VH-VL binders against Lysosomal-trafficking regulator (mv). Designs and how they scored, part 6

Target 1, 99 residues: Lysosomal-trafficking regulator (mv), of Drosophila melanogaster (Fruit fly) (q9w060r2686to2784)
Amino acid sequence: SLNSQILYNFAAKFLPVDGEIEGEIIITDLKLYFLATYRCRYFNVNCDIANITEIWLKRYQHQETAFEILLDTNKSLFFSLQNADDWKIMREVFCDKIV

## First folded at step 1 (VH-VL)

Design rE1 (framework fv_ramucirumab)
Fold by ESMFold2-Fast, scan of step 1:
Structure rE1 (fold): chain C 99 residues (1-99), chain A 120 residues (1-120), chain B 107 residues (1-107)
Amino acid sequence: as target 1 above (99 residues)
Amino acid sequence: EVQLVQSGGGLVKPGGSLRLSCAASGFTFSSYEMNWVRQAPGKGLEWVSSISSSGSTIYYADSVKGRFTISRDNAKNSLYLQMNSLRAEDTAVYYCARDSYYDYGAFDIWGQGTMVTVSS
Amino acid sequence: DIQMTQSPSSVSASIGDRVTITCRASQDISNYLGWYQQKPGKAPKLLIYDASNLETGVPSRFSGSGSGTYFTLTISSLQAEDFAVYFCQQYDNLPLTFGGGTKVDIK
């Protein structure tokens, strides 16, 4: 099914309030997943793309490589990408949701 | 208000079956991985099963594998646990629980619990 | 399976006391550990996630620390509503496993 097809894959850090978790962001036609580098492949952080209401561009360690996803439930996810080129691609994928 | 409301528990004889239900409200159910956790009377917590947000990835504790089936209906905002071939050691309060986006396996919202008693 | 060993199994304490509960993992789980509070007849409530992050709405007197195999939950000044059973849980690998629980009771 199309929802099992990986469209994009980025090295990323998931940024909870305190700490950093290294991993990958995987984008399919319906969902965004975060897979931690040192965990077994358990899809624990994910959301439907349709449920994303806003994306706020953020700075992380003085670089414009981070973003925060706001869901329709008012819950948010905060990520940092490895480099500016990956961030540009992410921005294009979600251009309609960027604040 | 974010909540999980459970139903479907009861008393059943060994070898019997029960289906537990968990109804979600106040959040986008289809975006969250869901779990079942149980607690035998006077004992600690035991993870039973997990299901991914889409329903495509499912895991079970060894103690219930082959007997229990977890499922979800995202259109109805509902999580289910079908329990077959029940044994006395399955007697417990069963909780449904939501996996948080920030907590890779930690559970931020819990149902009120449903008592399942397996007794002859 | 990752075994979670919690100590003490019970502690008697007075209001205003500093209470520390420990949790040991049988293997390195990084910071993939949560702490829960459970009162009689109620579902568990998440207090701490990722070893040290305070869940929203949880009082600041609760704190978590540790990484790898050794973790602690501290209640800096025990209040009447804190008398409960506390559980740790690892989520580094399946199956997900919980500690045996620590009962914090009134002295």
Scores: ipSAE 0.000, ipTM 0.593, lowest interface PAE 12.3, mean pLDDT 84

Design rE2 (framework fv_ramucirumab)
Fold by ESMFold2-Fast, scan of step 1:
Structure rE2 (fold): chain C 99 residues (1-99), chain A 119 residues (1-119), chain B 107 residues (1-107)
Amino acid sequence: as target 1 above (99 residues)
Amino acid sequence: EVQLVQSGGGLVKPGGSLRLSCAASGFTFSSYEMNWVRQAPGKGLEWVSYISSSGSTIYYADSVKGRFTISRDNAKNSLYLQMNSLRAEDTAVYYCARGEWYGDAFDIWGQGTMVTVSS
Amino acid sequence: DIQMTQSPSSVSASIGDRVTITCRASQDISNYLNWYQQKPGKAPKLLIYDASNLETGVPSRFSGSGSGTYFTLTISSLQAEDFAVYFCQQYDNLPLTFGGGTKVDIK
């Protein structure tokens, strides 16, 4: 649920293989959500923060605005943030998990 | 062990009602989206319903909309499907299935519950 | 609704054979496709997600490929335990839809 306390909110793109979905990332104390803007009725991503094993900083379209998270299931999620300032905040939020 | 254990199936007459239950264990149930998928005897798979991790977003296949109600109780780690106004064409094995992202892969399935609608 | 068409409906093959199953979507679904295996009397089991990613614990003889409207599941060297029905499933749009299934019979 988004009913729990929202700590951070970022405009973002979810990057599945060979695709790009616009939306926003919402971080609570327990979960990370991605809510799709364009296809909000069809595309939602969420994961328990406790299930995230690694966060890797990535480049997307030659900018340092992206990151990949690895879940304990060995599944990965790849996102890009809309602006570099949000990316810097995200980096600070997950500084203990960035490799 | 990550598992989904189902109950509540049976034989019911047309127009009757039945409630299916799916009990989750071995994972944080409240973090996952859940689905119901059915399979008529000797036929393929048909998606029935979706519920988000919080329970706030729900979708149904057109064939069951207005008759079936999906719900969850995160405190009890349980998923439910209330089936009303049952028809012969609802006869199927019903599976509950876990999906972490909406529409993503169903990686854990219940064992299935047979629902037979006949006079 | 997005229609998923599988071919063949059934195939009979020998142990060690390469088996190829095809799935076609009625519209472009990018790579939003999963493959499942269902053995008689059992619930389906996830094999491949997002068109080409092998699920943990699934043997490497299984592989998936394709994007858009044309997808393939390949079993490189058929084993006795691979006797099953295989289903593709799209998750690009609601309602979620499955292919009709391909029965792999070993004899």
Scores: ipSAE 0.007, ipTM 0.593, lowest interface PAE 10.1, mean pLDDT 83

Design rE3 (framework fv_ramucirumab)
Fold by ESMFold2-Fast, scan of step 1:
Structure rE3 (fold): chain C 99 residues (1-99), chain A 121 residues (1-121), chain B 107 residues (1-107)
Amino acid sequence: as target 1 above (99 residues)
Amino acid sequence: EVQLVQSGGGLVKPGGSLRLSCAASGFTFSSYEMNWVRQAPGKGLEWVSYISSSGSTIYYADSVKGRFTISRDNAKNSLYLQMNSLRAEDTAVYYCARYTYSYGSDAFDIWGQGTMVTVSS
Amino acid sequence: DIQMTQSPSSVSASIGDRVTITCRASQDISNYLNWYQQKPGKAPKLLIYDASNLETGVPSRFSGSGSGTYFTLTISSLQAEDFAVYFCQQYDNLPLTFGGGTKVDIK
């Protein structure tokens, strides 16, 4: 099938330079999505997994892990996860891209 | 490389029509909101139209409402602006521009090269 | 519509000078303001977003400040490549509106 299948789905925060947007990360076989509600409308950020060049752990705290996804466009997406178990999934899915 | 490549400009008489195209490459086009922004010769920038990532939400500047139609084809990674009932005051360079939430703000972070539309008798 | 007023309309300055451009909104727009640079014959380029955040690849001599109705773009030490027109743009409400532009000429 040409349609992507959902492999993982977990709560996350998108971290713009200032502030936090609560939503969820959805990982398919081809794409990573972040879906939320922002400024009274749907907020949608996604990228092709093939366009991810590096993933950098930025900080780890007791119940929160922050990381950066670097795209081939030289743009970065910053997220935090509430559970260490969700970060384990990220490490397994993107082991070849984790710095 | 992330880029937007435009085509479809030209010279038309008042009352005529033109269709502008904007081809996206190097990013997931279907994930981004898109806009058209124009600039009359020697003047400033004027926002023309907005379309959501799915194509379901569309907005127009009052000056073009009822005459211009924005659309997109996500399977072809393309954005369009159909311009009808053109007037002399529509003469401008037209830019397509990506509207991004990458920074938690609505900014035009990637622009097409622009295409000239001249409406003259 | 939210009107964006820029001043000055043009400025002529020497290399190394500090240049400040002002943008005023007709109503409170919080920090929902972007700055763009446009060189002759080229498309605009995003310079600063969300009033004060420098876009990737933009030299550190550029900075933005302000909130509410009064905003400034500062070039701390003008360089030859900074010859351009600078535009502010609000994204608080539709329609999206731009300032009239400030032309920076290098003597």
Scores: ipSAE 0.000, ipTM 0.568, lowest interface PAE 16.6, mean pLDDT 84

Design rE4 (framework fv_ramucirumab)
Fold by ESMFold2-Fast, scan of step 1:
Structure rE4 (fold): chain C 99 residues (1-99), chain A 121 residues (1-121), chain B 107 residues (1-107)
Amino acid sequence: as target 1 above (99 residues)
Amino acid sequence: EVQLVQSGGGLVKPGGSLRLSCAASGFTFSSYEMNWVRQAPGKGLEWVSYISSSGSTIYYADSVKGRFTISRDNAKNSLYLQMNSLRAEDTAVYYCARELYDFGSGAFDIWGQGTMVTVSS
Amino acid sequence: DIQMTQSPSSVSASIGDRVTITCRASQDISNYLNWYQQKPGKAPKLLIYDASNLETGVPSRFSGSGSGTYFTLTISSLQAEDFAVYFCQQYDNLPLTFGGGTKVDIK
């Protein structure tokens, strides 16, 4: 099995340019995964935590529940979290990368 | 040791209710998607229900929708299936199963031992 | 729903034989297919995931191939411990669906 040690998981939406994809964010010691609710790998995304250069906090519905991850490849990933408590943990985990 | 241990089940009359339990040990239960799969005597496998790792997303087979409720308690490392309005065609061995992580879910790498549910008058 | 049609329904084979089981999907499922082995009175065991990846601890005589709508599970040299029912399962879309099963009898 390729299972990594999972540190955190959060309900989340992946926000591509057109639309919303529901799923969960899973954080391990090495990677961040987004696993889509439908069992289709096409909507799943992941990145090495070491490749994250910046995280920009965004507001969603007047709340700090959205964020954009900038990768060293100059690609970005845009997500929103549904729970405020999960968002607080997310901010603590990535405090060194938040701009 | 990674395992799922099931309990509950038994003989029930049509229209009755049962609650199945599945206790996880040896892994971080809150990190895995869970499913229920059943098998009628002498027949094949039928997927029953799915619950996401956080519990926020739930799906059911049409045959059980509105009658069965899947739930989980991550603090207690437990998965449940509440079965209401049971019918003769619900007679089966019920398995809880863990989805293989990372490789795109839907692959059941760890299974419970199974619990027999018999619906008969 | 995606229908999974499995063939043959049963096969009798001798120790050392090559056994091939086929699974057809009613629509394109890419490589989102798993294979399971089930022995009498026991829960199923994952053999192959994502059409061709061998699960850890499964003997190398098992292999999977295929993509799209046509898939095969092959046992290159049948052993006594391989008597069982084999099931394919798609996970391209909900509801998850299984093939009807193939019973492999030894001799």
Scores: ipSAE 0.014, ipTM 0.653, lowest interface PAE 7.3, mean pLDDT 85

Design rF1 (framework fv_ramucirumab)
Fold by ESMFold2-Fast, scan of step 1:
Structure rF1 (fold): chain C 99 residues (1-99), chain A 122 residues (1-122), chain B 107 residues (1-107)
Amino acid sequence: as target 1 above (99 residues)
Amino acid sequence: EVQLVQSGGGLVKPGGSLRLSCAASGFTFSSYSMNWVRQAPGKGLEWVSSISSSSSYIYYADSVKGRFTISRDNAKNSLYLQMNSLRAEDTAVYYCARVTYTYSTSGAFDIWGQGTMVTVSS
Amino acid sequence: DIQMTQSPSSVSASIGDRVTITCRASQGISSYLGWYQQKPGKAPKLLIYAASTLQSGVPSRFSGSGSGTYFTLTISSLQAEDFAVYFCQQLNSYPLTFGGGTKVDIK
């Protein structure tokens, strides 16, 4: 469930080790959520913004349309953007964490 | 506290148009996918259409494709269903519904509007 | 499209009875299934999601089980407020589909 005001949202794919999950990234003042919508498989991947250490722009399928979120738990979350212009949102929100 | 309030139904002749509205309150509307479901008098539930939180993913039942358009205005916390070329078989109570999100792999329609009657007859 | 076949179409029961409703999917839907209760003149109410997870605020006498193509909703001890129509729904793939409904009537 989401208990904070939404600041931004945009279409994205969550990229686990094997596969793609289509959905949307939702950014609040405290958290980043990924909500899957494809095939009505609704699940929530989330992290506290304070736990994000670095965000790297990455290539996915030979395009510069992806990014990786590195967490202080030594885990990472990998996403690809449906709209490359949405990287501007990531730069605006996470300027201190972008590598 | 969390609620969906519907409006816009009525009586219309075959070939006519109606626009249904669904106003959300008590939750962050822009964070949820929304759905329309209908129920003909004395019959079961039929899913009509879905729209994702950003409007990037939209789906329709085959029975309404090309005639109905789902849309949302996140700034107004409102969901819409524009119904064109209405037919007698479109006569039903129409419900808007929110999809819940879980921390696993499955959701469901957890909050429903009160329903709006649409009658299509000559 | 995934067909949801619900049985029985109606059942007559007394307060205190155990009622079981069955839902079958025409193809595998894992646990992407919800159960809803609808009272006359009212919108449906969510009872169970993910086939077996009870929605917050729903009485513990309601339970769901199953996966794949065979699912059941059980009311362990029927109460007066439980006389309603019950629907299952698959949320595995579009188009989303509902079962035909089961009417639970007073005996």
Scores: ipSAE 0.007, ipTM 0.669, lowest interface PAE 8.4, mean pLDDT 86

Design rF2 (framework fv_ramucirumab)
Fold by ESMFold2-Fast, scan of step 1:
Structure rF2 (fold): chain C 99 residues (1-99), chain A 120 residues (1-120), chain B 107 residues (1-107)
Amino acid sequence: as target 1 above (99 residues)
Amino acid sequence: EVQLVQSGGGLVKPGGSLRLSCAASGFTFSSYSMNWVRQAPGKGLEWVSSISSSSSYIYYADSVKGRFTISRDNAKNSLYLQMNSLRAEDTAVYYCARDFSGRYWAFDIWGQGTMVTVSS
Amino acid sequence: DIQMTQSPSSVSASIGDRVTITCRASQGISSYLAWYQQKPGKAPKLLIYAASTLQSGVPSRFSGSGSGTYFTLTISSLQAEDFAVYFCQQLNSYPLTFGGGTKVDIK
């Protein structure tokens, strides 16, 4: 289940091509989830950690606290974190993936 | 309809002050970053300032830093640019613009523009 | 600051011509590039964002390509309404910067 293996959680925004969605990132030993309530409905995006090939530091709204996750499927997920301390933890967790 | 309607502008002497307004309608103003862009007569576009949806992140072009102040009132769906210590080089049409909030940014909605002339 | 160099500064073209405008960034900006069209006395209009994604309502004769430092806007068959000034913009980092513009004039 999601709860039994949670390692980290961060306040975050998911940045699709159209708009932004405020929620949280949850990292387990196998998956990364983004969970939110969007327009009074549950919203979630997730990926297997094993499928992450690269993570690129990006800017968002004048801060360098954003990152893009590139997947084996040639898809990508773009997120912005609420604070710099969460970004430091993200870098430590995915040190082998950061470009 | 998504719309930005500008007001303010005019003729001012060097060293003077002026306040521009930009009124938003047709979208949730409080969810978008907003920008001011200017264009001197016959010249190209120059980004002036940006403000995030909550006003937590504000940036200015070096040419206006310390003289211009961007602000917003989300309850009134309005964006402002307070311009102090105006110089002849500030003469331009000023546009407000909405930053498309998403993975890839762009200024997707623009105001009609407001002329600011700084002359003795 | 990221400098955007746009070429050519002007081009004279006829209706039906293919027009190509280029934009170079002084450092890598991935796909954080937009193209705008500006007609005399009007505000700029967004044509393309994310380097290659056509904005809703923009005619299919407009296309964008490129990534990193080299970008191209193409008008495949120029129409009378396309005589305007075109600008590129990088949105990768602050300060945001625009290219110098390309004026597309009647030949």
Scores: ipSAE 0.005, ipTM 0.594, lowest interface PAE 13.7, mean pLDDT 84

Design rF3 (from rF2 with heavy chain D99G F100H S101Y G102Y R103G Y104L W105D; framework fv_ramucirumab)
Fold by ESMFold2-Fast, scan of step 1:
Structure rF3 (fold): chain C 99 residues (1-99), chain A 120 residues (1-120), chain B 107 residues (1-107)
Amino acid sequence: as target 1 above (99 residues)
Amino acid sequence: EVQLVQSGGGLVKPGGSLRLSCAASGFTFSSYSMNWVRQAPGKGLEWVSSISSSSSYIYYADSVKGRFTISRDNAKNSLYLQMNSLRAEDTAVYYCARGHYYGLDAFDIWGQGTMVTVSS
Amino acid sequence: DIQMTQSPSSVSASIGDRVTITCRASQGISSYLAWYQQKPGKAPKLLIYAASTLQSGVPSRFSGSGSGTYFTLTISSLQAEDFAVYFCQQLNSYPLTFGGGTKVDIK
């Protein structure tokens, strides 16, 4: 379990250049987590919300359900959401970071 | 046999540079994240850097940011650590280790270690 | 950074003893914790991942438990080959951090 109350959670795919990983995005007051079980092992990618500089809406498989999180390290994380309603939550949480 | 074989290292003066290599065999190297972990003489383990399978996601410990560069060559099944502006406190045995999916999985396969000594 | 505190820093034990090592995280890390064994002059070896799952090939006398901030590694009946240093590691967030280690010495 996380040490803070979960504010939001929704199904998502993590999009590395080498494939797709099906999992869940969990947002707390301090962090964004992506959690999955992949090839019989747990998988975790996370970042501090304070380190997010920009979030860009992207196309994935010709749909605008993906987004790129740009970190202050100049690295980025790519995710695809299952539906546009989940994107509304992302926009509300990160409205000051959305490009 | 799944294995990581390391090379490089040695004695270097403060301010110098070294490049460490880690050669993978027995598994699909391009499918795994890779890590560097170091251990100063008589001390514990310190994570240094992680690189994703495609090199798209790279992370560094604050102690090495701006001085060390992790890289990989998937065609050659090799991982590298370029160490610049070396300091006495960088003296350690450096291990390469296999992770999964961006370095947030446990390290199940380790290289034998390479000694790096930084002294005048 | 998440700090990992191990206790004890060292323990003297005899073959056949039950040995328990603890690891405390400064923040909640769920079950994203691994345990490693390191023998002198050798690279670490993964024993347990996801707090409680034995790595393939690791003897059943090793077990892990815990979640959140408090974790334990137990060796139910210490064998001669178990004299080593043991490290925990959190895998919840970057930077990845290790505990300071627990040395298991022969009595």
Scores: ipSAE 0.005, ipTM 0.606, lowest interface PAE 11.8, mean pLDDT 84

Design rF4 (from rF2 with heavy chain D99L F100P S101Y G102S R103S Y104K W105D; framework fv_ramucirumab)
Fold by ESMFold2-Fast, scan of step 1:
Structure rF4 (fold): chain C 99 residues (1-99), chain A 120 residues (1-120), chain B 107 residues (1-107)
Amino acid sequence: as target 1 above (99 residues)
Amino acid sequence: EVQLVQSGGGLVKPGGSLRLSCAASGFTFSSYSMNWVRQAPGKGLEWVSSISSSSSYIYYADSVKGRFTISRDNAKNSLYLQMNSLRAEDTAVYYCARLPYSSKDAFDIWGQGTMVTVSS
Amino acid sequence: DIQMTQSPSSVSASIGDRVTITCRASQGISSYLAWYQQKPGKAPKLLIYAASTLQSGVPSRFSGSGSGTYFTLTISSLQAEDFAVYFCQQLNSYPLTFGGGTKVDIK
């Protein structure tokens, strides 16, 4: 369960291999969370900020509104932004990780 | 102590407005989804509205859509329900309730309730 | 919308009785069902979540079972403090919906 002060929030879609899940990205001091109330359920994808190695801007549905987070485990998380202006938050928080 | 304390109820005439408040303490308010549930006198429970932790996702029951507005102020640990164009059928005790972002799919903490009476 | 049909609407029982309350969903809700107890003049209290998981502090005489569209709440040996109204709720999809309630009264 999320038990920290929230620094940043913005709407996003999580893009697993076969689908889209609408939710929100929440950034705290130590973690990035993707939370969704998918069918009223708790849906939580999270990672420690320290474990993020690279973040890449990507295209989704012919627009540059998506990004991929690469973790030190070589796993990746793929998200689409609802509001393109929120990419500024990603650049501010993860300036050392953005490619 | 985890607690939700409600205020703002009262008697109002049809067509009037009222704002309910729910003050949270003892937990990290900004980490939870919040809900309003109402109960007409002698009747069952009816879910009214929900708001996500960041306010990005908001849902309303069809019976209140366009008339009620749910909002929250995470800095003040407070949840609100602005009720406009009130009708006799809106007469009920209104409860605020917490929904965790976890496998606990339930309203685990409830406010004490606030009576709203819509009468001429 | 998912309709939750709760039965019976009321039951008269004696202390020590086994009481079973049923809840039916109009479509599959997996295990996204909660049970609440409400005493007169009080807010509802969570008893069971995820259809069968007992909330901390709730007496073990309460149990829940079921999945999909058919669910039951059982009180194995009714106590004086159990006379109340019980509600089921689905949390599978919006709008969230409750059963009509079951009033457990003294016989």
Scores: ipSAE 0.000, ipTM 0.614, lowest interface PAE 13.0, mean pLDDT 86

Design tA1 (framework fv_tislelizumab)
Fold by ESMFold2-Fast, scan of step 1:
Structure tA1 (fold): chain C 99 residues (1-99), chain A 119 residues (1-119), chain B 107 residues (1-107)
Amino acid sequence: as target 1 above (99 residues)
Amino acid sequence: QVQLQESGPGLVKPSETLSLTCTVSGGSISSYYVHWIRQPPGKGLEWIGVIYYSGSTNYNPSLKSRVTISKDTSKNQVSLKLSSVTAADTAVYYCARDRYGSGYGMDVWGQGTTVTVSS
Amino acid sequence: DIVMTQSPDSLAVSLGERATINCKSSQSVSSYVAWYQQKPGQPPKLLINDASNRATGVPDRFSGSGYGTDFTLTISSLQAEDVAVYYCQQYYSTPYTFGQGTKLEIK
């Protein structure tokens, strides 16, 4: 649930195979959510943090601000953050949660 | 029943900062988005901005340099600050809730608070 | 920004007759359009969301239709309490934008 347990948030783009969707990433105790700014088929995307097996730094639009989350289901989620500083913060958050 | 109630100073001098509060009762501001909308006398509606569940904000580009929206979840309140006001900022200011993903649009509005910018 | 344009600016309709208000967006907004009713001294009241879905407690005589760039609000049998200004709004993308409003009066 998106409530008083929200720990972090970042402006972000969700990058499905067929496009890019602007929104924000919200991190709670247990889950990562993506909430799109505009209502679309990818409006609410989420995953359990415990199910994340790897996080890879990626490039998007010639910027080193993107990352790909690999889930234990062999599925992946691809996101781009606003800047490198947000990505550094996100990385530290995941290091605290995954290990 | 969820209810929203705006409060503010009524009169603000040009060049000062306008500060408004929206108090929510009957529900938690953590469960939805809260928008600010204004309406100048005899004119239509203008969207000012929104604060999301996380506390992230999005503002109308026409006002972005002057607007700050924030919330205090413990008080169940959302605040709007508008800096460097002019007579063009004279309006009734509303707060309204929105449940993105539920298809409701802005389904609950406050009664509005009148703000006059005058020396 | 997406511009919402309503027509007509004002409309006079006899009691019991059909009233139709149009709203056009400058670019496609899919079905993400809401309609609001505002009476003097009151906040706007949500009538329709998602172009055609009636909000809770809204009478059956109100209906919405449209997709993409052209939207319509219809009041099938005008009642005295329907005298108000009506606004369309897109929530497809920020900044959210409203139409200029249509004033509905009784002939």
Scores: ipSAE 0.000, ipTM 0.594, lowest interface PAE 12.8, mean pLDDT 83

Design tA2 (from tA1 with heavy chain D98G R99L Y100W G101S S102G G103Y Y104S; framework fv_tislelizumab)
Fold by ESMFold2-Fast, scan of step 1:
Structure tA2 (fold): chain C 99 residues (1-99), chain A 119 residues (1-119), chain B 107 residues (1-107)
Amino acid sequence: as target 1 above (99 residues)
Amino acid sequence: QVQLQESGPGLVKPSETLSLTCTVSGGSISSYYVHWIRQPPGKGLEWIGVIYYSGSTNYNPSLKSRVTISKDTSKNQVSLKLSSVTAADTAVYYCARGLWSGYSGMDVWGQGTTVTVSS
Amino acid sequence: DIVMTQSPDSLAVSLGERATINCKSSQSVSSYVAWYQQKPGQPPKLLINDASNRATGVPDRFSGSGYGTDFTLTISSLQAEDVAVYYCQQYYSTPYTFGQGTKLEIK
């Protein structure tokens, strides 16, 4: 079960090449999940925290509330957060990865 | 539909810098990865490196001291520079797209450009 | 670096028969393996992503399977147009690496 391992959750947008998907970021001890309902079906994107090499602060819609996760498997994930408080959580959890 | 096309000199002299350009149409280079791959005549494929949509790069360690990949979003182009070339760098060079929405397999490839290193 | 080894280097299969190409990685790459088809004078074409997911427009006679270190590309009923060199590639870890290629011929 994911519920017993959840450390943080907050609203976010996942930014694929073909638009944006509104959902939630969920952080556990081992993984980061993005969960949403997209086109009337469940949507799940996730990565192992151990595979994260860098996190870059990005701009989205003229706000510095987005970040890009770079993985050692040469995958990247781009998210935007609703507010600075959520970004503060990301910074505290991943302080050693942020560029 | 997204298309990639390589361009550059067909002949380069030993010790010079090879410069290639990948032009992207039908989509923005800011929204996906662009990889460079090469193939020497009659041989297999070798991954050179990638530029992420953020502008960050990752290179094959065997080439890292000689290779630079960069992008110009206003021209929708990705460039490869390979310095100090030798005959071993003779190959067909491809650029290819990897989708940043969790994909890293390369689904769209340019047609390739032939580079010969010879004096 | 992760080494990808294909077997066989070359195979001949009769039209309509099953062709099987194997790919082994020197360490676990989970499911992060792609398969490509390359015809003479053409760029590689993506066939399979994530070990078993067929790319858009690829005929259903092509299938992929495997996890960890052992991967297989299968062509269930060989057509003349399938004559090509096939490559596996891992994208579990950089540098991305390709197998040496398998040349598929008609018997």
Scores: ipSAE 0.000, ipTM 0.577, lowest interface PAE 14.2, mean pLDDT 82

